VH-VL binders against q9vr94. Designs and how they scored, part 1

All scores and structures are predictions.

Target 1, 124 residues: q9vr94
Amino acid sequence: GVTEEQMWSAGKLMRDVCLPKYPKVSVEVADNIRNGDIPNSKDTNCYINCILEMMQAIKKGKFQLESTLKQMDIMLPDSYKDEYRKGINLCKDSTVGLKNAPNCDPAHALLSCLKNNIKVFVFP
Positions, changes and structure headers below are counted from each chain's first letter, unless a header gives other numbers; antibody chains are not in Kabat numbers.
ipSAE, averaged over its two directions, is called F for ESMFold2-Fast, E for ESMFold2 and O for OpenDDE. V2 adds 0.75 times the mean of E and O to 0.25 times the DockQ between the complexes of E and O.
Where letters were taken out, [cut] stands.

## First folded at step 1 (VH-VL)

Design ax1 (framework fv_axatilimab)
Fold by ESMFold2-Fast, scan of step 1:
Order: C-alpha cells, then sequence, then structure tokens
Structure ax1 (fold): chain C 124 residues (1-124), chain A 118 residues (1-118), chain B 107 residues (1-107)
C-alpha cells in the first residue's frame, strides 16, 4: 500500500494537470470538491471527469470497474481499501444512462455516489 | 442540427481498397466524449460495427476484419475517413457513419451502398 | 466477443398490440445496451440507450428494461409507424456488437 503522503502527492499531480484546463473552476471550488462539496455544473463536472480519467475510473463517460479496483490497490493506503471496495461496488451503476458530452454528467454522478457511500472520502 | 453524410464509390472490384468519407455538421470532434463510427449492413442482414474514432484520436477496430481497416479524422474539416483493403463480394453492404455521444450511436448518416463485383 | 441474441427473429402484430422483444447478452453488459429502429431503406434511429433511457423525441410507448444479460424492448400500444426491424447493441466492451434484429410485421 502507499502512505497518505504518497496518496496526496499523486492527487496533487492530477489536480495540477486538470485544474488549468478548467479556468472557471477556482482553487477554492476545487478544495470544496476535495472535501465532498460537489457542485453540479459543466465546468466542475468536467474537471472531475478529467481527474477520474487520470485515475482510470472513467473512460468516455463509462465507469471502469476492474480498472478502478486495480488503481485503488495502487493509490490508496491499506486502511482505506475496505471502505472504498464497498463504495465502488455500491456505485458501479451510477454512470449508466448518462451522456458524457457536453456536461460530464457521469463524472458528477459517480463522485456524488462515492461521497454519499464512503465514510473516509478523499479526492484530489 | 446534427447531420452526417457518407460519400465514396458505389462499385468496387474484388481486391481493391474502399475509401469512404463521412462529412458532418452540428458538432465537433474537439468536444470531449465525442466520436464518429462506421457500421455496415449487407442486404437483408444485421448491422455490423466496423470502427470508431474519438475526440482524442483514440481508435477502435472490429477484430474480425483483421488488418483491413483504417480510420482517421480531420477535425478542422469535420470529416472522418474509413479505408478497407482487399474488398470481396461478401463486403457488399450499405455503409453508415454515425455520431458517438457516449458509446452508442445517436445520429446516423443516410448510408451509402457499396457493391463489390467484377 | 459478446454475442447478442434477439428473440423472436420476427413477429406479426396488429395496431394497438403490446409487443415485447428480447435481447440476451453472452455475458454481463451492465446496462450498456441501446435499441435502434430501422424502417426499410432507411438508416437506423436510436430509441433507447443505457437499457432504459428514452432518446429525445421518441414516443413514450417505447420502453426498455432489464439488467445483467437479459434486456427487453416494449412497445405498449403498437402504431402503424412502428412496423420496422429493431436491433439491440451492447457497448460494454469492444468490439461493439449488434443483435440479429427482430422484424415487427403487420398482423
Amino acid sequence: as target 1 above (124 residues)
Amino acid sequence: EVTLKESGPALVKPTQTLTLTCTFSGFSLSTSGMGVGWIRQPPGKALEWLANIYWDDDKYYNPSLKNRLTISKDTSKNQVVLTMTNMDPVDTATYYCARIYYDYFDYWGQGTMVTVSS
Amino acid sequence: DIQMTQSPSSLSASVGDRVTITCLASQDISNYLAWYQQKPGKAPKLLIYAASSLQSGVPSRFSGSGSGTDYTLTISSLQPEDFATYYCQQYDSYPLTFGGGTKVEIK
């Protein structure tokens, strides 16, 4: 497993790539999303989608169950894994029925589901 | 308004290469999540998926057609091109291009009939 | 590859009938299923995506249901314009695959 410091360092790398692509998403709004305050707007949803694509959890608006489970084993401390396995399983259908373009609705649905079902929610 | 239109030859001889162009309007392949695919239908038969290309230039091909297919895009011209090598009479079909909004096809071109015969 | 099997291959029905068409996937496709309508000489038209989501402009008499490997398209009260061939398509994994089609014929 990785340490919490290593987890947050990986998260910072993803944020550094994705946040500049969405200039309407302020650092304050991104910090709020990190804490589980998730707005529903095109810019914030597509910022979230950018992060989730870097995590290989979403591809073209489709949730990637097997890839997500593999990435979780790489990216999360061991103490987080049982809760995240449970949350991922509860949320695996959250993107079904949603179009990716133009509003990145699957990314919002997935992250909101995870926030509501995971006690130790973390996001870049 | 989203429109797609296929163009290319109506008659191809066996062993020749088929080149089809899809010209579209009402959307851009610069948009995240957007793609264009090709589907064919032999007379009286089912639909068969051929190839997809996405906004990020990611490409997918039907493996049953082996190394015969190439898909490319010109984002500035709103065009997607499919080439299929070594045509055979069994490749006679109506060829469609269609927009991929997610991984399904929400708008289709009218189709172009391609007959492969000597 | 995921094989998609539609049943029946054809059916005869009258205006006002309830029609159900089944699509069976050879493995779990997690609701990544679309339904298309094709009239003779015309391109297919999207009816339903994600197993149960109705495409904009499609009449409410069309509905989709199912999960896992088993999916159905229902037309609650068949209209004259609904006589067509219907295809399912999975988009869970590549290659994308279509069912063999179900032809809905008059009477």
Scores: ipSAE 0.006, ipTM 0.561, lowest interface PAE 11.6, mean pLDDT 88

Design ax10 (framework fv_axatilimab; at its last look DockQ between E and O 0.10; V2 from the best seeds 0.00; counts 0 for: pae O 8.6 > 2, off the site)
Fold by OpenDDE, look of step 2:
Order: structure tokens, then C-alpha cells, then sequence
Structure ax10 (fold): chain C 124 residues (1-124), chain A 124 residues (1-124), chain B 107 residues (1-107)
């Protein structure tokens, strides 16, 4: 597995790509999201969507279960994997019936579900 | 320094199989997030993506050519090989190999380092 | 497949000019868009990735913008070394597809 440092390094790259695309999302808000404080607004949801797309966890507003499990296995330290695997499976239907445009609701729903089902929650 | 170099025949007869080798240095195809792809360009025309291979041996092909293409890697030799069967004069082009952007999402980033390309002419 | 319509196919400009090239995707590609520069007899060079991220070593006069289906490459002040052909490329879905190219020529 990857180290904690490698995980956060990879996360930083994703944030550096996505955050500039959403100028209404402050660094402070992004940091709060990282720490599990997830707001519900168009800009923050779509910012989250950007990150989740880069993780291949969501595509066109649809949760990608197999892709997410694959990426999780590669991107997380070994100590995180069991809990995340369980949480991901519990959230497999979290985006069903939600419209992606314009508010990126699936992204919000997915991340919120993961946050609620994973004790050691990490996000870029 | 990251470098890639294409090698193979400059001339191929119709119906024959083209085998191209991409030899690279400065990076490893065992590293997470790393991929190598092939792109071709007929003289005076636009670029066409052919195939990608990644560190986990995941492979992707252009559907228009899928049945003719095979991509493989030898990580120990830092090589990627592309085979294309049933060559036709229309396949005359400069063939490039290139590295996908390092780390992060495999799809979000472009191809950041290219070989010089090798011209392949298909003629009887 | 996702079609990338690039415009214009060619343009003439002078040193110092602001140049804008547009790429239109047949469907939304969620910023999975890269821009390349290619000079005659040379391999393409990555300029922009993720629609607006500047590749390391690329001059700041190059910038990318856009969302959904519409993306733009901008050269704020054209330099002599910038006369080349430019291509957009989507990586949102396979197959990866390129635009038709834009040749930037000297006026």
C-alpha cells in the first residue's frame, strides 16, 4: 500500500486541479470538507464532484463502484482499506435518482454517505 | 529526465503486421498513476489516439482499430510494445508513444512527454 | 465517440496579438481536456491539462478555460516561437479524441 504521505500528496494534486475551477469555494471551505464538514451548495458540490471524478468514483453523476474499489485499493494506506471498502459498499446506491446538473447532487450525496459510514474519513 | 523513443520498421507491406516498441527512461511503468499511450498522425493530418497501457496492466484501445491492436508492457525493460495487424496504405503515419501525466487521475491529465515519433510507410 | 470540433482550422496573427482557439465537444467532458502545441517535424508538446492547468515550463501567456462542452486556449501575447499547430484532446471517455487542429500562421 501507499504511505500516508503519498496519499496526501496525491490528494493535494487533485485539489490543485479542482479548486481553481470553483472560485466561490474558499480554501477554508475546502479544508472543512477535507475534515468532514460537508456543506450543500452548487459550487461546493461541483467542487466535490471534480475531485470524485478524478478519483474515478463518479462519472456523469453516477457512482462507479468497481472503479472506486480499485482506486481505493491503490490510493489508500492498508490501514484504511477495510473500513473504506465497507463504507463504499454501503454507499453504492447513494446517487441513484439524483440529477447531476446543475447542482452536482450525486457528488454531495456520495461524499456525505461516505463520511457517515467511515470513521477515519479522508478527502483531498 | 523522462524520455521515450519509438523503434520499428520504416516500411511495411500491405496485410503485414506492424510491431512498434517504445523504450523509455526516467520513470517506471510500475509506479502508480503512470501510463504509456500510442498516437499516430498521417502526413498533414490530425492526431489519432490508438491505445493506452497503465502500471496495473489495464489496457484501452481505439474501438475503430481494436481488433487490429495489441498493447503490452515489459516493466523490467522499460518497454511498451504495440502490434497492429493487417496494415494498409491508409495506416501510413508517424507513430508516437507518450507518457500520461504523472500521478493523480489517469484521465484528467494529458500526455506530458512524447517520443520523437517514427514514420511508418505502408507500401507494396 | 466524443467528437472534438476545433475552430478555426487556421488563423493569421502578428506578434503581440491575442489569439483564441476554441474546442467544442459533442458532449460534456467535465474538464478532461488538454491542449498541445506542435511544430513542423516535431512531436506535440503538452501546454494545458485539466482544461486550465498550465504544464510545467510553459509560458504564462498560455491559458485554458471552459467547462461542459466549450473550451478555449488563449495566447495573451503571441510570440515568434508560438507559430505552430495547436490541438485539443478529450480524455473524458475512450477513445481519446483530438480536435482537427488550428494552424497559427504569421500575418
Amino acid sequence: as target 1 above (124 residues)
Amino acid sequence: EVTLKESGPALVKPTQTLTLTCTFSGFSLSTYGVGVGWIRQPPGKALEWLANIYWDDDKYYNPSLKNRLTISKDTSKNQVVLTMTNMDPVDTATYYCARTYYEGSLWYYGMDVWGQGTMVTVSS
Amino acid sequence: DIQMTQSPSSLSASVGDRVTITCLASQGISYYLAWYQQKPGKAPKLLIYAASSLQSGVPSRFSGSGSGTDYTLTISSLQPEDFATYYCQQSYDTPWTFGGGTKVEIK
Scores: ipSAE 0.013, ipTM 0.641, lowest interface PAE 8.6, mean pLDDT 90
Fold by ESMFold2, look of step 2:
Structure ax10 (fold): chain C 124 residues (1-124), chain A 124 residues (1-124), chain B 107 residues (1-107)
Amino acid sequence: as target 1 above (124 residues)
Amino acid sequence: EVTLKESGPALVKPTQTLTLTCTFSGFSLSTYGVGVGWIRQPPGKALEWLANIYWDDDKYYNPSLKNRLTISKDTSKNQVVLTMTNMDPVDTATYYCARTYYEGSLWYYGMDVWGQGTMVTVSS
Amino acid sequence: DIQMTQSPSSLSASVGDRVTITCLASQGISYYLAWYQQKPGKAPKLLIYAASSLQSGVPSRFSGSGSGTDYTLTISSLQPEDFATYYCQQSYDTPWTFGGGTKVEIK
């Protein structure tokens, strides 16, 4: 498994790609999302979608269960993996019926579900 | 400035394959969320969507025509190519290419910039 | 396929008139609707996306409204440059179908 330092370094790279694309999402708001304070707005949801797509967790509104599990095995320390696999599987249907929803709603639904089902919540 | 321009034959014979090229400038199809689509309009009639291709090479076709259509891109040339097999006089139309976007949900934003169109006549 | 029914198919109006065009979908489309303006011999121009969002550079006299199956384009005070054909398009599900168009002509 990777170290916690390696995990956070990979996360910073994703934020550095996505945050500039959404100028209405401040660094403070992005930090709040990282800490599990997930607003429901167009700009914040689409920032979240950008990161989730880089993680291969979502593709055009569909939760990518298999690829999410693979990416978590690569990106997380071994001690995190059992809790995350359980939480990810509990969220397998979180985007069902939202494929055509506006404002990156599937990304908001997925991340909200993960936050509610994973105690050690980490997000870039 | 963002521009798109269609090119291809003005006249094809029934049963032939039509190949149309959309050449664009002012944006890149490698940019996250960007797509290009094709729409046609028979003289005096309504618009009909044909196909879209997106930055990640994802492709969508009108189901009524999907066995006849192929869409592809060449990002190094800023081109999108549409082929349509087995042309018939009913396919006589002006063919447009246009830019679109993905932002969390497919096709939410419509087609924001269009080419001038190219008239294709199918006749013996 | 989702059918889009526009009405009226044509209308005649004077400069300064308020013009309303309707678009009815055969099923709910959840605001996945765009409006386009097309002048003779030219490509369509996007006016409204997401049912009510005004595209950049489009005059504020254009507005969109509606929900579910019923959508409306309004021109609050018709200008000489607004005589054109208007199309709606749903983008809820493929194929992304257009309405039949509404031709707005000078009275």
Scores: ipSAE 0.012, ipTM 0.641, lowest interface PAE 8.5, mean pLDDT 88
Fold by ESMFold2-Fast, scan of step 1:
Formats: C-alpha cells, sequence, structure tokens
Structure ax10 (fold): chain C 124 residues (1-124), chain A 124 residues (1-124), chain B 107 residues (1-107)
C-alpha cells in the first residue's frame, strides 16, 4: 500500500488534470465533492467522470469492477482497503442502464453510491 | 537532489554484447511505484524506449528488441543494468537512463529525471 | 504498438510568437501523455505530464491540452531558450512510444 500523503498527492494530480477541463466547476465545488457533497449537474458529473476514468473505475460510462479492485490495491492505504472492497461490491451495479452522454450520469451514480456506503470516503 | 548517471563502453564491435549501468542517488528502487527506464537516441533521430524495471522487480521490454535485452536492478547499490546482445552499427546511439513510475499508478510523472546519456558507437 | 505522430516535424518562429505542436495517438491514451524538451547535446527535460500538468520548475508559458487521441503543446510567448526539439510520449500501454519530434527553429 501507499501512505495517505502519497494517496492525496496522486489525487492532486488527477484534480489538476480534470478541473481545468470543467471551468464551471469551482475549486470550492470540487472541495465539496471531495467531502462527499455531490451535486447532480452536467459539469460536476463530467468532472467526476474525468477523475473516475483516470482511476480506471469507469470506461465509457461503464463501471469496471475488476479494474477498480486492482487499482484500489495500488492507490489506497492498506487501512482503507476492506471498507472500499465492501463499498465497491455494494455499488457495482450503480451504473447499469445509465447513459453517459451528455450528463455523465453513471459517474454521479457511482460516486454517490460509494459516498453512501463507505465510512472513510476519499475523492480528489 | 535526484541524479542518474550512465556508464559503459564508448565503442562496441558488431556481434558483441553491450552492458550499461545506471547509478542513481536521491531515491530508492524500493519505493512503491518507482522505476528506472532506458531510452536511446541514434544521431539525428527520435527517442526510442528500450526497457523499464520497477520497485517490485517487474520488467518491461520493447517487443522489437526483447530477445536482445535484459534489465536488472541492485536496490542496495542504487544501480540498474541493461544488457543488449548482438550489437549492430544501427544500434549506434546515445543511451539514457531515467526515473519513471508504474504506468498503472496514479503518478503520471512520465520520466521526470534523466541521466546525461552515454554515447555508444558500434563499428569494426 | 501505439503510434505517436507529431506535427509539424519542424517550424520556424520568432521570439514572442505563440507556438503550437500537435501529437496524434493511433488509439485513445486517456491522458497518459508527457511532453519533453531536448536541446542539442543534452538529455530530454520533462515539461508536462498527464497531458496538461506542468512539471515543477517549468515556466508557465508552457501548457498542454487534449484528450483521447489528440494532444497539443503550446508555448504562449516563445523565448530564446525555447529553441529546441520537443517530443510527446505515451505511457498508456507497452511499448512506451515517442513521437518523431518537432524542431522549433529561430527565423
Amino acid sequence: as target 1 above (124 residues)
Amino acid sequence: EVTLKESGPALVKPTQTLTLTCTFSGFSLSTYGVGVGWIRQPPGKALEWLANIYWDDDKYYNPSLKNRLTISKDTSKNQVVLTMTNMDPVDTATYYCARTYYEGSLWYYGMDVWGQGTMVTVSS
Amino acid sequence: DIQMTQSPSSLSASVGDRVTITCLASQGISYYLAWYQQKPGKAPKLLIYAASSLQSGVPSRFSGSGSGTDYTLTISSLQPEDFATYYCQQSYDTPWTFGGGTKVEIK
């Protein structure tokens, strides 16, 4: 596993790539999403999708269970892993039936499900 | 300060084996996600990636050269060694080593610190 | 293998000009793209990683953009020290591949 400092450093890199692509998403709104306050709008959903695609958790609006479990082992401190495995399994069907274009609905659904089911929620 | 430096012969005869050593300081190949790669550049031509080795001893080779290349590390000595068999005049190039990060990692740094390069000429 | 095509192969520009270099991947590379600057006789220097993130110590006149298969390096106001060859590189899949390079020459 990684340290918490390494985890947050990697998170900063993903935010630095994705946030400029969605100029309607302010730093304050991105900070609120990090803390689990997740609005449902096209710009914030597609910002979330950008981050989740970098994490290899979503591909073209489809949740990637196997990839997510592998990336979790790489990206998270060991103390987070049991809670996230539980949350990921509870949320594996959250994107089913949702269209990606134009609102990035799968990304919103997945992140909201994870926030509701994970006690130690972290997001860039 | 992070530094890498290549060492090896300046002249190699056709059919001989080339051995290059990369000696580095300021980081460890025991650090999660860290690797060292080798890149070459023939005079006046583009950069060509050769091989990477990572903290966990995973090795990746350019498939066009895989049967000729071996990469290894000595973590305690801060060294990475590349060998290339059956040298040919077309292998004449400057050879670089560089610090890199696992491509599945959240760290998208590319190759952030490079050695100065060592020129290898292959001729009779 | 993922092929990286850079355009143009060379360009001539004056100090103060805006310079744009393009890199096209043969398949989607999900922002696993870096840009390097190489001056004659020297090792490459990392400028940009993750398609758009500026490496520490690199001047803010350098910026990267793009997604999917199409990526761009921009120098907003060319300085004398920027005359160099620039390379893009993908790390999405092995083998890692570089573009052919773009030589930025003084007019």
Scores: ipSAE 0.000, ipTM 0.553, lowest interface PAE 13.5, mean pLDDT 87
ESMFold2 (binder alone), look of step 2: mean pLDDT 92; pTM 0.940

Design ax2 (framework fv_axatilimab)
Fold by ESMFold2-Fast, scan of step 1:
Structure ax2 (fold): chain C 124 residues (1-124), chain A 118 residues (1-118), chain B 107 residues (1-107)
Amino acid sequence: as target 1 above (124 residues)
Amino acid sequence: EVTLKESGPALVKPTQTLTLTCTFSGFSLSTSGMGVGWIRQPPGKALEWLANIYWDDDKYYNPSLKNRLTISKDTSKNQVVLTMTNMDPVDTATYYCARSGYLEFDYWGQGTMVTVSS
Amino acid sequence: DIQMTQSPSSLSASVGDRVTITCLASQDISNYLAWYQQKPGKAPKLLIYAASSLQSGVPSRFSGSGSGTDYTLTISSLQPEDFATYYCQQYDSYPLTFGGGTKVEIK
């Protein structure tokens, strides 16, 4: 485990890389996504996809279960791990059958599933 | 490394159909998010976008030319083909293919000059 | 269609000068703007995307700024290899549209 400060520092690095790539996603909208208010639009979905790819949770629009579980052990505080392991396993099929281009639908589906199944939801 | 190369006829007669092929390497149109577009440039003039095709076979056309344009892909051959009907001398231009990840073009082919004359 | 207007259409500058090129969109394009460099007889090369993000491998003397409808490409210290025509392109909506180009000539 890492500290909460280390978790949020890693999150900030990912946001600093991804947010400039999606100019239609304002800081306010990104802050709302962090808090679990997840709109369904091409630009916000692809911003989410950028972050999920940096987390190694999605590759080519496909959820990466083993990679996600390994990254969870590296990136999350110990107190978060049981809840996230449960949520990840509930959401492992959320991207199946969805097309990635052009709307990044798998990223939206995965993050929405996680938000709905994890009590202590965190996102960059 | 990413490379793209255009091929097709250098000379086309008025009313004929132009077929251009873009052959690429260093990426695949089976990769989610990848696309290829066609852009042309008449001698001494600005760039004009023609069409885009994406990994999922979504196609977009310039409305001013839509009735004349067809774009297709062969993912297994790493090729994108543009067909343009009823060629006219004003269509004389250098034709480029380029990679499109979102909607900007990050890698371009060298271009192929197409002259339309009798 | 979104119209892109570049100014000036041409300029002459000396090596070491700061050069600015402007691009005006007919409507708000929310920073979905790219800048390209085209040398005579060559294909365009991407310099800037998302209005201000420098493409990998592009020298740091190139920068982009702006928002809404008004965008600028700046070359902080012009070099001989920067002789070229520069194009802006909006990618907010289809059809994708380019500016008319700005030709930069070394004095």
Scores: ipSAE 0.006, ipTM 0.558, lowest interface PAE 12.8, mean pLDDT 88

Design ax3 (framework fv_axatilimab; at its last look DockQ between E and O 0.07; V2 from the best seeds 0.00; counts 0 for: pae E 16.5 > 2, off the site)
Fold by ESMFold2, look of step 2:
Structure ax3 (fold): chain C 124 residues (1-124), chain A 119 residues (1-119), chain B 107 residues (1-107)
Amino acid sequence: as target 1 above (124 residues)
Amino acid sequence: EVTLKESGPALVKPTQTLTLTCTFSGFSLSTSGMGVGWIRQPPGKALEWLANIYWDDDKYYNPSLKNRLTISKDTSKNQVVLTMTNMDPVDTATYYCAHRYYGLSFDYWGQGTMVTVSS
Amino acid sequence: DIQMTQSPSSLSASVGDRVTITCLASQDISNYLAWYQQKPGKAPKLLIYAASSLQSGVPSRFSGSGSGTDYTLTISSLQPEDFATYYCQQYDSYPLTFGGGTKVEIK
């Protein structure tokens, strides 16, 4: 794996790409999402979708289980991996049947599921 | 490092209740994500999953046997217990306990214990 | 329930041969597929997890491939110690289910 500092630095780069695309999402709202306060609105859901797509966790509203597991090995410290593998597997069906455009519901469902099933929740 | 060992009777009579104990070391069921499962194999036949129990006391049973199975743990003793009621000669098998992290494969297995159901 | 169909049920091969064993799931299992080796009178031993990941201590002649519903275990150069029965197992959904096994005999 990577260090925790490397993990957070990579996450900040993803935020810097995605946050400007969603001007209704303030820095305070983005910080709240990082801390596990996950609102359910069109703009916040699509901001979350942008980040999840950069992590290769979601594609066209579908959770990408295989690529998410591979990215976990690249992006997370070794101490995080067992808990994240469990949480990722528990969430494999979280996006089934949800419509993506225009409100990005699959992204909300996936991140909410991960937050509920991972003790040390981290998000850019 | 991780080891598991099954114990219980080698012979039971039809209609009796079978109780099997899995004693393990090298991990703890107080650790998040840890689980133990039971799998059986009749002589010359394929493997059949029976039940899993996890650190948070979540339990999963093979639905074809659900009404006959009970799984429990004693975390302080590093033990998992499987109880199977109303044994029948068709239940003659080697019974294994195995370790798994939640949602992953069975990576460490006990040696198995043969249980024969006969008059 | 996800049914796992394993082929062939048995095969005979010589030391040094390349051996392939196929496992077909009745629905997409998203690479939640393990391969086990079992010798007579012994417990199964994990060889491959997540369809293609080699378990620690397993010789590199073993490999796994496939996706979706179709998965393959390959032994690139069969050794005398590889005489065993091989099982695939899905762990995508409960109930957890195993293939019927493939018995590999050395000629």
Scores: ipSAE 0.000, ipTM 0.548, lowest interface PAE 16.5, mean pLDDT 87
Fold by OpenDDE, look of step 2:
Structure ax3 (fold): chain C 124 residues (1-124), chain A 119 residues (1-119), chain B 107 residues (1-107)
Amino acid sequence: as target 1 above (124 residues)
Amino acid sequence: EVTLKESGPALVKPTQTLTLTCTFSGFSLSTSGMGVGWIRQPPGKALEWLANIYWDDDKYYNPSLKNRLTISKDTSKNQVVLTMTNMDPVDTATYYCAHRYYGLSFDYWGQGTMVTVSS
Amino acid sequence: DIQMTQSPSSLSASVGDRVTITCLASQDISNYLAWYQQKPGKAPKLLIYAASSLQSGVPSRFSGSGSGTDYTLTISSLQPEDFATYYCQQYDSYPLTFGGGTKVEIK
């Protein structure tokens, strides 16, 4: 497995890619999201969507279960994996019926679901 | 620093099997997320993806090559091997191996090895 | 399979010129698009990933844009070392596929 340092390093790279694409999302808001405070707005949702797409967790507004499980194995320390595996499975239908355009609702729903079902929540 | 190097025969006869080896450093295929792919390029033509292999031994092949390809890894030697059966002159190309993190692009490439198929 | 169509196949330009290369995917590839530079006798070099993200060490004069099926590589001010062939590549789904390439030649 990866170390926590490696995990956060990878997360930083994703954040550095996605945050500049959404100038209305401040660093403070991004930090809040990282800490589990997930707002519901077009800009923040689509920022989250950008991160989740890079994680191969969401594609075209659809949750990618198999891909997410694989990416979890890649991106998380071993101590995180069991809880995330359970949480991910609980959220497998979190995006069903939601429209991606224009507000990136699936991304918001998915991340919110994960936050609610994972005790040690981590996000870039 | 990530480096890759292809090795194998420069000349293959038609119908024979090509075996190429990619030897790499700077990463390990025991590390989650790590992958190696093969790409070829006929002289003066575009790039064509052949196959990928990952740390968990997951494999992907170009279906257009009709099951002629086999990819394998030796993690202890930092090597990936590609075999291609029933070679034809049309398979004459420079063959590259490249590093890929799962779900991302090919970020490091070997220098390539030219393979000519001729009787 | 997803087909990638690049245009133009070749172009002539001078140092300092703005150069634009287009890549059209046969279907929506959701920004899973990379650009490579290749010089004669050399391996391809990754320039852009995720449609618009600049690879580490690549000069800022290179940029990528686009979404859906339509993507563009731009060189804001062409430098002598930029004369090469450029390829786009989708990694949205298997099989991975490349564009036909665009050769940027000196005028």
Scores: ipSAE 0.007, ipTM 0.644, lowest interface PAE 9.7, mean pLDDT 92
Fold by ESMFold2-Fast, scan of step 1:
Structure ax3 (fold): chain C 124 residues (1-124), chain A 119 residues (1-119), chain B 107 residues (1-107)
Amino acid sequence: as target 1 above (124 residues)
Amino acid sequence: EVTLKESGPALVKPTQTLTLTCTFSGFSLSTSGMGVGWIRQPPGKALEWLANIYWDDDKYYNPSLKNRLTISKDTSKNQVVLTMTNMDPVDTATYYCAHRYYGLSFDYWGQGTMVTVSS
Amino acid sequence: DIQMTQSPSSLSASVGDRVTITCLASQDISNYLAWYQQKPGKAPKLLIYAASSLQSGVPSRFSGSGSGTDYTLTISSLQPEDFATYYCQQYDSYPLTFGGGTKVEIK
């Protein structure tokens, strides 16, 4: 696995890519999302979608189970992996039936599900 | 082990377009987190970052170069290509490609290829 | 853009000396700072990442420290193979930027 420092460095890059694309999402709001305070709005949901697409966890509003498990093995410290495997399994159907356009509802549903089911929740 | 190698012309005339290819091994740009950047260094001068491309085809360019740059990848060939238009003698430099994982440092570098711009 | 200022631009030192190179960022870069070594005619080599983490295979005489805007590379006991130019680089935000370099010449 990676170190926590490497994990947060990877997270920083994803934020640097996605945050400028959604200028209505302030740094403060992005920091709140990182800490698990996840608002439900078009701009914040689509910011989350941008990051989840970079992680290859979502594609066109659909959760990518196999890709997510592979990326988890690469991106997370070993100590996080059991908790995230549990959370991913519990949340694998969270995007089913949701439309991506225009509000990026699948991204909100997936991240909220993970936050509710993972004790050591991390997000960029 | 990760290796990268730059290739392209050693001499370019002013106003022409430069095309450089980075061929790599030891990683794939189909793997999440993988990225390749281009950095140049004029003789006796400092390093200057030019562009990055990532596994998801997202691209970043140095704004100081006024959109003269295009970066692309061919994942099946393990190659990244940089194109720079309207070459000028001040663009004479050694051009490097380098690997990065997500937003980390450039951990492996190619040997560099010297490009001289003169008429 | 974040500007990286290195000092000194050059120095001469003897084998066994302690050498310090400073890198100043124009704004807080939250330890997203790397140090590279470049020997004449060669590509840069990563020495230190995340301000203080030593890259695998790099001799322990190299160390990095600092936080916020102020960072230092230290070579505790200079060796002949350390003749090189050293560059800092921030990777906190785009565009990525490098310092001007510090040339270390061994007497």
Scores: ipSAE 0.000, ipTM 0.548, lowest interface PAE 15.1, mean pLDDT 88
ESMFold2 (binder alone), look of step 2: mean pLDDT 94; pTM 0.955

Design ax4 (framework fv_axatilimab)
Fold by ESMFold2-Fast, scan of step 1:
Structure ax4 (fold): chain C 124 residues (1-124), chain A 120 residues (1-120), chain B 107 residues (1-107)
Amino acid sequence: as target 1 above (124 residues)
Amino acid sequence: EVTLKESGPALVKPTQTLTLTCTFSGFSLSTSGMGVGWIRQPPGKALEWLANIYWDDDKYYNPSLKNRLTISKDTSKNQVVLTMTNMDPVDTATYYCARIEYGFDAFDIWGQGTMVTVSS
Amino acid sequence: DIQMTQSPSSLSASVGDRVTITCLASQDISNYLAWYQQKPGKAPKLLIYAASSLQSGVPSRFSGSGSGTDYTLTISSLQPEDFATYYCQQYDSYPLTFGGGTKVEIK
């Protein structure tokens, strides 16, 4: 476990890498995604995919269960872990059958599933 | 270190088909988001994009040349192949392959280029 | 297709000068613009992506700015190694298109 401050610092690093790659995703839209207002468009989905790949939660548009569980222990405060473990288990099949190109649909599906199944939703 | 290198014939006769191979190292087209594109540059002229291929086998072609171009990949060999039919002297150019990431869509690492001359 | 127009086609400058190169898109490209440097006989090198983001390893004297249809590459305090041809490229939509290039020559 990390502190909440450390968690948000790591999140900021991921946003600083990914947001410049997707100029059509404004800071306001990224802030909305952080708060769980997740649009379904190519640019926002692929921005989300960039973050999820840095988290090692998605590879080739496919959810990485074992990697995600390991990264959860590193990235999240201890108080978040039980809820996220439950949410991750509920969402582990959310990317199955989805094509990654061109819209990054798996990333949208995974993050939307997590938002709907985790009470204390956090995202960079 | 990421590297790409073009190979193919230096001289092509008019009406022949050109086949160019891009061989790369330091990354894989099995990695989500990764792609390779082809760009050409006639002597003293601007850069012209030809085609892209991505990790999931999605292909994009310059519409002005689409009926002449085919792009394919062999992920296990780290190779991308471009073919261009019915070559003409105006197709004389240096041909580059370069790495591209889907959504990023800028070419971040380029091969050295291979000069192709179309002449009888 | 989106047409990219660079100006000027060439310019002459001295070491230490500030150099400005402009790229105009025929329609709004929403900052999906890259800048490349090409030295004679060499492959292009990526300098800037997303209109203003500096590629890792590129000197801070290079900067990009602009929005909509009008974009600028600036080189503050031109160095001897900066004499090259510069190209912009849009990636808002396929086909990907490049500008005509701007040759930066020694004065």
Scores: ipSAE 0.006, ipTM 0.588, lowest interface PAE 12.0, mean pLDDT 89

